# VHH binders against Bile salt hydrolase/transferase (cbh), part 22

Target 1, 323 residues: Bile salt hydrolase/transferase (cbh), of Lactiplantibacillus plantarum (q06115)
Amino acid sequence: CTAITYQSYNNYFGRNFDYEISYNEMVTITPRKYPLVFRKVENLDHHYAIIGITADVESYPLYYDAMNEKGLCIAGLNFAGYADYKKYDADKVNITPFELIPWLLGQFSSVREVKKNIQKLNLVNINFSEQLPLSPLHWLVADKQESIVIESVKEGLKIYDNPVGVLTNNPNFDYQLFNLNNYRALSNSTPQNSFSEKVDLDSYSRGMGGLGLPGDLSSMSRFVRAAFTKLNSLSMQTESGSVSQFFHILGSVEQQKGLCEVTDGKYEYTIYSSCCDMDKGVYYYRTYDNSQINSVSLNHEHLDTTELISYPLRSEAQYYAVN
Below, E stands for the ipSAE of ESMFold2; O stands for the ipSAE of OpenDDE; V2 stands for 0.75 times the mean of E and O plus 0.25 times the DockQ between their complexes.

## First folded at step 10 (VHH; framework vhh_7pa5_2)

Design g2 (from f4 with S33Y S59K; at its last look DockQ between E and O 0.11; V2 from the best seeds 0.00; counts 0 for: pae E 18.3 > 2, placed apart)
Fold by OpenDDE, look of step 10:
Structure g2 (fold): chain B 323 residues (1-323), chain A 119 residues (1-119)
Amino acid sequence: as target 1 above (323 residues)
Amino acid sequence: QVQLVESGGGMVQPGGSLRLSCAASGFTFDDYYMSWVRRAPGKGPEWVSYISSSGSYTKYADSVKGRFTISRDNAKNTLYLQMNSLKPEDTALYYCAREGYESDSFDYWGQGTQVTVSS
């Protein structure tokens, strides 16, 4: 999985969801009066409206990624082998990993507020159910101004400022960030010959500044590619252009069926890509087979209600026949 | 400079009500969590309640839950504490305090307003 922020016409947040199995994901709106139930902390009977992708497994909004009506966004990404959830701590705010998204987005409107309130956060190791164990995750949280990464690891809770606005999977974010130093020579322009003064090397092609950009599907490589791509991507002057650009950026790190075998003929692929407009409250998405950009707007629904609003993902290819 | 000025304190009988105000200035008020803290005679400071920057999240000490309501008007840079069903045990000097950005610590305090609950 890859999550990014992007500043253009508006402020955008989104992610690729890469996995081998689909759980019939849906775009789900959690209205302001939907009772958010938590295991160890007080319920939220009144909260910000939330929109995002949920697993269709329970009547609980199990978000993969989401945005609230204030533009605060969060995405959970697999962090296998690194995530370490803790025992209950009475001196801390105990939130289970599957609660983190609704808990944060229900209450907070900015990364600043999140930072303030997660000082005593304890990601407690409580499964959703016997049938639904916790996934090892870490999270990208972003608003219009900044982003942070939340990791619960063996050593404790780690909160990182994210200067690049990118998160993938393993390993730890700090290591991923450091790894970017290895690629500091990359450029969106044609580089000068710096190999040696003893040999004249020719610039024979456009795009040579990107030579060395890793192209594999590993988390480390995707992190580098996503960061390089988004940070060098032009801002567009329209919403449609910006959203298009956003999906192109994510496209640079999408996973094609067949390239990442996980087990016995099962392959990890980009099931969906999302883009949240933090300013407009619109959730955009496309699926692996449906390249048409779909949109769901918070503002087009009645948000002062008590019932979840869900939309199945449009996953069938859409063709426009010109003739 | 950051300033917090409490008002609204006074003497009230048990079961009575008071509404405290805290006027904030010298900083972006709606960027900060705000708290009420009280200090009773002969006791250390006791946290009473806090409210998030936007006002969407509030928390209360067990001792005041159900009786006190914290609120804020960000347009007026003002913090409030509605105190109902007051008890003698609520007698204290009440402070508004700004919570630091990166911690739960209070980095600025007002001068306090005296609340006395007595028959």
Scores: ipSAE 0.013, ipTM 0.304, lowest interface PAE 7.8, mean pLDDT 93
Fold by ESMFold2, look of step 10:
Structure g2 (fold): chain B 323 residues (1-323), chain A 119 residues (1-119)
Amino acid sequence: as target 1 above (323 residues)
Amino acid sequence: QVQLVESGGGMVQPGGSLRLSCAASGFTFDDYYMSWVRRAPGKGPEWVSYISSSGSYTKYADSVKGRFTISRDNAKNTLYLQMNSLKPEDTALYYCAREGYESDSFDYWGQGTQVTVSS
């Protein structure tokens, strides 16, 4: 999985969801008066409205990624082998991993506000149910100004400022950020010969500034490529151009069927890609088999209500005949 | 320059009350958890209480639960500790401390204010 932020006409946040099985995902709106129940902290009976993609499991909104009506966004990305959730700690604020998204998005409007309220966060190892054990995750949390990464590892809870606005999977975020230093010499421009003055080396192609940019599907490589692509992307002058560019940035690290075997002929691939406009409150997405960009808007619903609102993902291929 | 200045200490009889204040400057006060820590004569530091940056969460050491109340006024950059039903065992130098975001340890301390409870 890959999550990014992008400042363009408006402010955008989204992700690729890479997995081997689709679970009939839906775009779900949690309206302001839907009771958000928590295992170890006070419930929220009135909260910010939330939109994002959920699993189709039970009526509890198990978000993969989401945005609230204030433009605060969060995505959970796989962190297998690295995530380490802890036992209950009475000196801390105990939140289960499956509650983190609604707990943050229900009550906070900015990353600054989140930072104030998670100093004592403990991601507690309580499963959703016997049938739905905890997923090993880490999170990117973003608003229009900044982003942070939340990781619970063996050493404890780690909260990092994220100056590049990218998150993928393993390893720990601080290693991924440090690894960008290895690519300091890359650019979107034609490089000069800096190898040695003792040999006259020529350019032979456009794009040589990117020689050494990794192209494989590993999470560390996707982090580097997404960061380079996003940070060198133009800011567009329209909503449509910005959303288009956003999906191109994510497209640089999309996974195709057949290229990442997970077991027994099963392959990980990008099931959906999402793009939230933090300013307009619009959730855009596309799916593997249907490249049309779809949208769901918070402001098209009556949000002072009590029941979840869900839209199945549009995943069947559609073609526009031009003759 | 981070600065924490405690006040409000003094001598009080057992069963009495005191209110400690801590004036904070040189940082964005409402971004940080704040704590009270005390040091009794001949003893090491003992954590007393903390309060979250927004004031929404508080915790107390067992020895002070029900008697002490931590609060903060983010508009005035001030941390408070209301101490009721004081006991001789509460005699200590009381410090205001700022907690770091990535640690349960303190990165800045005040000079402390002395509380003495005796008959």
Scores: ipSAE 0.000, ipTM 0.166, lowest interface PAE 18.3, mean pLDDT 90
ESMFold2 (binder alone), look of step 10: mean pLDDT 86; pTM 0.859

Design g3 (from f2 with S30D S33W; at its last look DockQ between E and O 0.03; V2 from the best seeds 0.00; counts 0 for: pae E 14.5 > 2, placed apart)
Fold by ESMFold2, look of step 10:
Structure g3 (fold): chain B 323 residues (1-323), chain A 121 residues (1-121)
Amino acid sequence: as target 1 above (323 residues)
Amino acid sequence: QVQLVESGGGMVQPGGSLRLSCAASGFTFDDYWMSWVRRAPGKGPEWVSYISSSGSYTKYADSVKGRFTISRDNAKNTLYLQMNSLKPEDTALYYCAREGPDYESSLFDYWGQGTQVTVSS
């Protein structure tokens, strides 16, 4: 999985969701008066409205990624073998991993506010059900100004400032940042000959500043490639141009069927890509089989209500006839 | 210089109410979680309640749950404890305490002088 932030016409946040199995995902809006129930902390009977992609919304909005009406965003990304959720701790704020997204987005409006309120956070090891056990995750949390990474590891809870606005999977985020140093010489420009003054080396192609960018689908390589692509991307002058560019950035690390085997002929691929406009409250997405960009707007719904609102993902191929 | 000054203590009959205040200065108040801690005569300190930096999250010791309400006014740099249905067992010196910055620590790094609450006939 890959999540990014992008400042353009407006402020944007989104992700590629890379996995081998789809669980009937849908865009879900949790309105302000839907009761958010938590296992170990006080329920929220009135809260910020939330929009994002969920698997099953019948009893609880199990968000993969989401945005609230204040423009605070969060995405959960696979962290297999690294995530370490803890037992209940009476001295801490005990939140299950499946509750983290609604718990944060229901009550906080900015990353600054989140950082002040997770001092005693404990990601407690309580499954949603026997049929739906906890996923090993870490999270990117972003607003219009900044982003952070939340990781619960063997050594405890780690909160990192994220100066690049990118998250992928393994390893721990601090190793991902360190690895960027290996690419310090890359650029979006035609490089000067820095090899040796003793040999007059020619430029033979545009794009040679990017020689050495990793092209494989490992999580460390996707982190580097997404960071380079995002940080060198232009700011666009329109909403449509910005959303288009956002999906191009995510497209640089998209996973295709057949390239990453997981088990027994199953392959990891990008099931959906998402783009939140933090300023307009619009959730854009596309799916593997339907490249058309679709949108769901928070302000097109009555938010002072009590029932979840869900839209199945548009996953059937869509063609626009031009004649 | 970090300073926490409690007030609002006093004598009250069982079943009565008091509201404690804690005036904070010398630090950015809305960056810190705050607690009330009490010390009854002859006993060690007992944690009573805490509140998050924004006031969005609160927690209470079982002995006071449903009777006490913690709150804060970040514009006035003030922490409050509304104490209802007071019992003789609530008699104690009540302290305002600032939570330390470490995510894995529950240590209080600064305390006030305390305000006395006495519940008796």
Scores: ipSAE 0.000, ipTM 0.300, lowest interface PAE 14.5, mean pLDDT 90
Fold by OpenDDE, look of step 10:
Structure g3 (fold): chain B 323 residues (1-323), chain A 121 residues (1-121)
Amino acid sequence: as target 1 above (323 residues)
Amino acid sequence: QVQLVESGGGMVQPGGSLRLSCAASGFTFDDYWMSWVRRAPGKGPEWVSYISSSGSYTKYADSVKGRFTISRDNAKNTLYLQMNSLKPEDTALYYCAREGPDYESSLFDYWGQGTQVTVSS
């Protein structure tokens, strides 16, 4: 999985969801008066409206990524082998990992507010159910101004400022961030010959500044590639152009069927890509087979209700026949 | 015009029971969360209980938990409060209140006139 922020016509947040199994994901809106029930903390009876992708497994909104009506966004990404959830601590705010998204987005409107309120956060190791255990995750949280990464590891809860607005999977964020130093020589321009003064080397192609950009689908490579791509991508002057650009950026790190075999002929692939407009409250997405950009807007629904609003993902290819 | 009319109050001995009703009109009743609020003499208003639009979710103040039950009949546009094991401390004017539609409005936007509950030996 890869999550990014992007500033263009508006402020955008989104992610690739890469996995080998689909749980019939849906775009789900959690209205303001849907009662959010938590295991160890007080329920949220009134909260910000939330929109995002949920697993279709329970009536509880199990979000993969989401945005609230204030533009605060969050995405959970696999963090296998590194995530360490803790025992209950009476002196801390105990939130289970599957609760983190609705808990944060229900209450807070900015990363600043999140920072102020998660000092005593404890990601407690409580499964959703016997049938649905916790996934090892870490999270990218972003608003229009900044982003942070939340990791619960053996050493404790880690909160990182994210200067690049990118998150992938393993390993831990600080290590991945440091790894970018190895690629500091990359450029969106044609580099001069700095190999040696003893040999004249030609610039024989456009795009040579990107030589060395890792092209594999490993988490570390995707991190570098996503960061380089998004940070060098032009801002567009229209919403449509910006959303298009956003999906192109994510496209640079999408996973094709067949390239990542995980087990028994199962392959990890980009099931969907999402883009949240933090300014307009619109959730954009496309699926692996449906390249058409789909949109769901918070503002087009009644947000003061008590019932979840869900839309199945449009996953079938859409063709426009010109003739 | 939004109207909330409480009824069912009265005088009861400690340990007794009362059932309050609130008749709602002038709005789509089943779209709104409803609450009971009470005001004892010389005290400020105290929230007692609320119920979600559909009735599937309820919450109670600690002072009444286990003794009071809030319910609603959306077909009748009526809110109820079953009060059991009443105590002298429950003596108050009980109001039916509509919760505002907006998240930012944590306040009740409409109140009834109230019904008096007196618990005394």
Scores: ipSAE 0.000, ipTM 0.274, lowest interface PAE 13.5, mean pLDDT 93
ESMFold2 (binder alone), look of step 10: mean pLDDT 84; pTM 0.841

Design g4 (from f2 with S30D P101Y L107T; at its last look DockQ between E and O 0.72; V2 from the best seeds 0.00; counts 0 for: pae E 6.8 > 2)
Fold by ESMFold2, look of step 10:
Structure g4 (fold): chain B 323 residues (1-323), chain A 121 residues (1-121)
Amino acid sequence: as target 1 above (323 residues)
Amino acid sequence: QVQLVESGGGMVQPGGSLRLSCAASGFTFDDYSMSWVRRAPGKGPEWVSYISSSGSYTKYADSVKGRFTISRDNAKNTLYLQMNSLKPEDTALYYCAREGYDYESSTFDYWGQGTQVTVSS
C-alpha cells in the first residue's frame, strides 16, 4: 500500500489499496450522530462526520482510509511482521487497531490536536471478532498543514513527524526516511558528468537524472518512487488538474495483477486508489477495472443524522466507443 | 481579532456551584480545542480542563475530576465550565484559553481577561 499527501490547488490525501482479494468495499459516510462504540474507552454519541472506504461489515464502519469534515485524514497500511499490539494498560488510552480511525476522526480536527491526545495511546490487541482478527497496520495521519506516522512496534508506540508526506509498508518509517539519502543524487533534470574528469561522458536521453530510481514493487522502492514523484510534481491550479496529477503520482507505484505473489498463486494488486480533497470534503476514487474518477461529496448528505450511508464502488470496466 | 470573554464568576459558599461561560469571537471556534486555566492568589497558572474541537474528548486535572465539567456549544461559539462541590482551594481567577498550534508544548496562544471565583463562607 502507498499513501501520500499533496498540496496543489487544494490539499489532498489518498492511497493505493494493494491487496490480494477484493470484497464488496464501499464508500461509507458516518454521520455526526451515528453512535460510535468503543471496547475500552467512552463511546461517541456526537462526533465529526467521516467519509472513506470500508470493509463490507454493516454493523461498524471498518475504514481502510478516511477523512472527516474538518479535513483530517488517516489511512491504515499493512505492516506485517512489524506491528506489535499490546495488552490492556489501565494507565493508557486503550484503542483497538480497528477503532483508531473513527476514534481520531470523530474527535479531532488537525494533526496538532491528534499529537496532543495520543501521547498515552495504547493499541490494544483485541480482535474485532473470531472471524475478523487484527490486521498488522501502521498509519499515516494528515491535515492541510502536516502529517505524522503512527507505528506500534515491539519497543512500544512510535510517532514520527513525516516531512515527505509518504507512507508505504515495511520497514519502520525511520528506515524509509534514511533510505532516501541513497537517492540524493537523483533529479528531474539532465545530470552533469560527475563520474570522472578522465572521461567525457555524454547525455543520450532526457530523464537520465532519474537513473537508479527503483521500479520494483517492494515497499521501500515504492516509498522512494512515490516521494520522488510527489515532491517533483506540477499540476494545473484547478481541482481537476490537481486530482488528475494526484492519481498520476499514485499511478507511479500502482501494482498490476501477476507481479507480486502473496501465496500459492494469489497476487497483490491495486484494488482501488483514493484522493480526498481536504478543503472541499470530496472523496475521489478509481478501481482496478474502472479507471474513471468517481466522487462522493460529504456535503451532499444530511450529516446531522444517525444512519451510515454507503455507496458501492464502481468497479465494472467501461469503454467509450469513438465511432 | 481573537477575543475570549469569560463570565459567570462570583462568590459562593463551600459546596456550592457556579457555571462559567466564555464567549469566543474573531476565529473559527470549532476548529480549536480549548482549556480552562486558573490562577489562585500568589500562585502561577494551573491547567484545569481541556476539551477537543468537537467537544467529545475531555480531560481534567486530578484536583477537579468528578466536580467540574467542561463543555462547549459550537453553534454559539461558547465554552463552559460547570463547577460543583466547590472548595476554598478552587478560589482563583479563571481564564478561557485557546490551545496553540503546538499542542506538544501545551502553549496557549490567546487568553481571556478572566472571571473571579471566590469560595468562602
Scores: ipSAE 0.203, ipTM 0.665, lowest interface PAE 6.8, mean pLDDT 91
Fold by OpenDDE, look of step 10:
Formats: sequence, C-alpha cells, structure tokens
Structure g4 (fold): chain B 323 residues (1-323), chain A 121 residues (1-121)
Amino acid sequence: as target 1 above (323 residues)
Amino acid sequence: QVQLVESGGGMVQPGGSLRLSCAASGFTFDDYSMSWVRRAPGKGPEWVSYISSSGSYTKYADSVKGRFTISRDNAKNTLYLQMNSLKPEDTALYYCAREGYDYESSTFDYWGQGTQVTVSS
C-alpha cells in the first residue's frame, strides 16, 4: 500500500490499496448521527461525517482510509511484523486499531488537533471479532497543511512528522525517511557528469536524472518512488487536472497482478486507488479494472442521519465506444 | 479579529450551579478545539476543561470531573460550561480559550476577558 498527500488545485490525500484479497470494499459515508461504538472509550453519537473505503464485512464502518467533512484524512497501511498492539491501560486512551479512523475523524478537524489528543493514545490489542482479527497497521494522517505517521511498535507509540507526505509499509517510517538520503542525487533534470573527470560521459536520453530510482514493488522502493514522483510533480490549475495527476502519481507505485506472489498462487495487486479532495469533501477512486475515475461527495448526501450510506465499488471496466 | 466573550458568571452558594457561555467570532469556530481555564485569586491559570472541534471529545481536570460539563454549539459559535455542585474552591475568573492552531503559539492563542464565578455561603 502507498498513501500520499498532494497539493495542487486543492489539497488531496489518497492511497493505493494493495492486497491479495478483496473484501468487496465500498465507499461508505458515516453520517453525523450514526452511533460509533467503541470497545473501551465512550461511543460517539454525534460526530463529523466520514467518507472512505470500508470492508463489506460488518455493519460497523471498518475503514481502510477515510476523510471527514473537515478534510482530515487517514489511511491505514499494512505494517506486518512491526506493529505491536498493547494491553489495556487504564491511564491511557484505549482505541483498537480498527477504531482509530472513526475515532479520530469523528472528533477532530486537523492534524494539530489530532496531535494534541493522541499523546496518551494506546492502541489496544482487541480484535473486532473472533473471525476478524486485527491487521497490523500504521497510519498516515493528513490535513491541508501537514501530515503525520502513527505507529504502534514494540517500544511504544510513535508519532512522526511527515515532511514528504508519503507512507508505504515496512519498515518503520523513520527508516524509510532516512533511506531517501540515498537518493538525494536523483533529479527531474539532466544531470551533470559527476562520475569522474577522467571520462566524458554523455547524456544520451531524457529522464536520466531519475536513474537509480528503484522500480521494484518493495515497500522501501515504493516509498522512494512515490516521494520522488509526488514531490517533483507539477501542481495543476484545475480540479480535473489535479485529480488526474494524483492518480498518475499513485500509478507510479501501483502493483500489477502477477508481480508479487504472496502465497498459494495469490498475488498482491492494487485493488483500488483513492483520492480525497480535502477542500471539497469528495472521495475519488478507481479500481484495478475500472480506470474511470469515480467520485462520491459528502455534500451530496444528507449527513444528519443515523444510517450508513454505502456504494459498492465500480470494478468493471468502462469503455466509451467512439464508434 | 478573533473575539471570545464569556458570560454567565456570578455568585452562587456552595452546591449551586452556573452555566457559562462563550461567544466566539472572527474565526471558523468549528475548526478549533476550545478550553475553559480559570484563575483563582493569587493562583496561576488552571486548565478546567477541553472540547474538540466537533464537540465529541471532552476532557476535564480532576478537580472538576463529574461536576462540570463542557459543550459547544458550532452553529451558534458558542462554548458552554455547565458547572454543578460548585465549591468555594471553584471561585475564579473563568476564561474561554482557543486551542492554538499555529505551532509557534502556546496551547491557547486567544483568551476572552473572563467571567467571574464566586462560590460563597
């Protein structure tokens, strides 16, 4: 999985969801009066409206990524082997990992507000059910101004400022960020010959500034590639251009079926890609087979309700026959 | 300009109740967390209660837990503090405070002028 922020015509947040199994994901809106139930903290009977992708497993909104009506966005990304959820601590705010997104998005409007309220956060190791164990996750949280990464690891809760607006999977974010130093020589321009003064080397092609950019599907490589791509991507002057650009950026790190075998002939692939417009409250997405950009807007629904609003993902290819 | 105007203070007997209000203007109210802070005579400011921008998350100082309730009406740009079972120790000037958005600012970047609460027999 890869999550990014992107500033262009508006402020955008989104992610690739890479996995080998689809749970018939849906775009789900949690209205303001939907009762959000939590295991160890008080329920939220009134909260910000939330929009995002949920697993179609339970009536509970199990979000993969989401945005609230204030533009605060969160994405959970696999963090296998590193995530460490804790026992209940009476002195802390105990939130299960599957609760984190609705808990934060229901209550807070900005990363600043999130930062203020997660110092005593304890990601408690409580499964949703026997059938649905916790996924090892870490989270990218972003608003229009900034982003942070939340990790619960063996040493405790880690909160990182994210200066690049990118998150992938393993390993720890701080290590991923440090790894970017190895790629500091990359450029979107034609590089000078700095190999040696003893040999004249030609710039024989465009795009040579990107030589060395890792192209594999590993989390570390995707992190570098996504960061380089998004940070060098032009901001567009229109909404459509910006959203298009956003998906192109994510496209640079999407996973094709067949390239990443995980087990028993199962392959990890980009099931969907999303883009949240933090300014407009619009959730854009496309699926692996449907390249058409789909949009769901918070503002097109009545948000003062008690019932979830869900839309199945459009996963079939859409062709426009010109003739 | 940002303005916070507290009201609802007064004199009450121990065990009595008061409801404070804070009218906010000059900013997008529901983008900010809010707090009540009080200052008793001869003492420094004491944080009393916090409420998130949505109003869904609240925190209280131990000294007021179970007695005070913070709430907000974002449609009215108003912050409230319901104070029950008041004690003489609650006597203070009560301030409405905006939680700072700027990293360079302190916890509270704006304060009201305060409203006096006096609990006395």
Scores: ipSAE 0.862, ipTM 0.927, lowest interface PAE 0.5, mean pLDDT 95
ESMFold2 (binder alone), look of step 10: mean pLDDT 84; pTM 0.840

Design g5 (from f4 with S33H S59K; at its last look DockQ between E and O 0.01; V2 from the best seeds 0.00; counts 0 for: pae E 21.9 > 2, placed apart)
Fold by OpenDDE, look of step 10:
Structure g5 (fold): chain B 323 residues (1-323), chain A 119 residues (1-119)
Amino acid sequence: as target 1 above (323 residues)
Amino acid sequence: QVQLVESGGGMVQPGGSLRLSCAASGFTFDDYHMSWVRRAPGKGPEWVSYISSSGSYTKYADSVKGRFTISRDNAKNTLYLQMNSLKPEDTALYYCAREGYESDSFDYWGQGTQVTVSS
């Protein structure tokens, strides 16, 4: 999985969801009066409206990524082998990992608010059910101004400022961030020959500044590639252009079927890609087979209700026959 | 300059109620989280309640949960503390405190308003 922020015509947040199994994901809106139930903390009977992708497994909004009506966004990404959820701590705010998204988005409007209120956060190791255990995750949280990464690891809760607005999977974010130093020589311009003064080396092609950009599907490579791509991507002057650009950026790190075998005959692939407009409250998405950009807007629904609103993902290819 | 001015304190009997106000000026009020802190005679400062900048999130000390309600009106640059079911142990000087941007610490305090709960 890869999550990014992107500033263009508006402020955008989104992610690739890479996995080998689909749980019939849906775009789900949690209205303001939907009762959000938590295991160890008080319920939220009144909260910000939330929109995002949920698993179709329960009536509880199990978000993969989401945005609230204030533009605060969050995405959970697999953090296998590194995530460590803790025992209950009476002195802390105990939130189970599957609660984190609705808990944060229900209450907070900015990353600043999040930072101030998660100092005593304890990601408690409580499964949703016997049938649905916790996934090892870490999270990218972003608003229009900034982003942070939340990791619960063996050593404790880690909160990182994210200067690049990118998150992938393992290893730890700080290591991923440091790894970017290895690629500091990359450029969107044709570089000068700095190999040696003893040999004249030619610029024989456009795009040579990107030589060395890792192209594999590993988390570390995707992190570098996503960061380089987004940070060098032009801002567009229209929303449509910006959203298009956003998906192109994510496209740079999408996973094709067949390239990443997980088990016998099962391959990890980009099931969907999302893009949240933080300013307009619109959730855009594509699926692997449907390249058409789909949109769901918070503002097109009645948000002062008590019932979830869900839309199945449009996953079938859409063709426009010109003739 | 940053100013926080508390008001609404007084003397009440046990079980009584008071509503404290804090008028903020000299800064963008809705950009800052706010807290109430109290200091009883002979004791150190005790955190009482917190409210986020937008007002969407509140926290309370265990000692006041269910009795006190923190709120804010960002349009009026005012912080409130509704205190119900007051107890003698609630007697203290109550301060409005701004939470700093960089850390979970208070960077500005008001002069305080005295709350006395006595029979």
Scores: ipSAE 0.006, ipTM 0.311, lowest interface PAE 10.0, mean pLDDT 93
Fold by ESMFold2, look of step 10:
Structure g5 (fold): chain B 323 residues (1-323), chain A 119 residues (1-119)
Amino acid sequence: as target 1 above (323 residues)
Amino acid sequence: QVQLVESGGGMVQPGGSLRLSCAASGFTFDDYHMSWVRRAPGKGPEWVSYISSSGSYTKYADSVKGRFTISRDNAKNTLYLQMNSLKPEDTALYYCAREGYESDSFDYWGQGTQVTVSS
């Protein structure tokens, strides 16, 4: 999985969702008066409206990633072997991981507000059901100004400022940031000869500033490649140009079927890619088999209502006929 | 139907100020980035300024930078251009333009409001 922020015409947030099984994902809007029920904290009977991709579960919006009407965004990314959820702690705010997205997005409007309110957060190990155990996750949380990473590990809850606006999977986020230092010499331009004054070395191609940029699908390599790509990206200062570039950034680290084996015969691939416009409240997405960009606008719905609104993902191949 | 109606133009002395307004209707205003474009006598259209759909990003032509300020009120579906330190060269018909779905293109604008700067 890869999640990014991107500041261009507007402010954007989105992700690649990489997994081995697709199961009826939907774009879901949680309107302001849908009762958000929590296991160990007070329910929210009135809250910010939320849009994002959910599992196909009628009773609760199990968001993979989402944005609220204030432009606060969050995505959950796989963190297998590193996530460590804790037992109930009466002195802390006990939120189970499947509640984190609606709990944050329902009540906070900015990363500053989130940081202020999660210092006593405890991610408790309470499954959604016996049939739906917790996934090991860490989260990227972003607004128009900044982003943070939330990781619950053996040592406790870790909150990191994210100066690059990228998150992938393992290992811990601070290792990902440190690893970027190994690529300090890379650039988007033709490098000068810095090898030695004793030998003239010549440029033989455009793009030589990027020699050494990793191209494999490991989570550390995707972090580096996504960070380099987004931080050097240019786009037209329009909605369409910015959304187009956003999907190009995500495309640089997408996973193709057959390249990342999970178990014998099962492969991880990019099931969907998403791009939220934090300013317009629009959720754009593509799916593996349908490369057309689709959109769902939060502001096209009546939000002072009580029922979830869901749109199945458009996952069947679609071709634009030119004749 | 999409409608953009400009107002606030008029005659003003060099160094004066005017505030242009553009009332938008027939579309979801806060989904669109907006621009001001002007057409001086005997010249083609010249882009003046633009503002993102939320109002968080603005940009100006070099000829007006520091003198003009674009803004919007999404609750009132209105775009504004505050024009200060006006010069005779600013004399033009000023259009409110909606950003099209194609990058850097406009898909609709109104009839314009005349600004005349003369002594």
Scores: ipSAE 0.000, ipTM 0.120, lowest interface PAE 21.9, mean pLDDT 90
ESMFold2 (binder alone), look of step 10: mean pLDDT 87; pTM 0.875

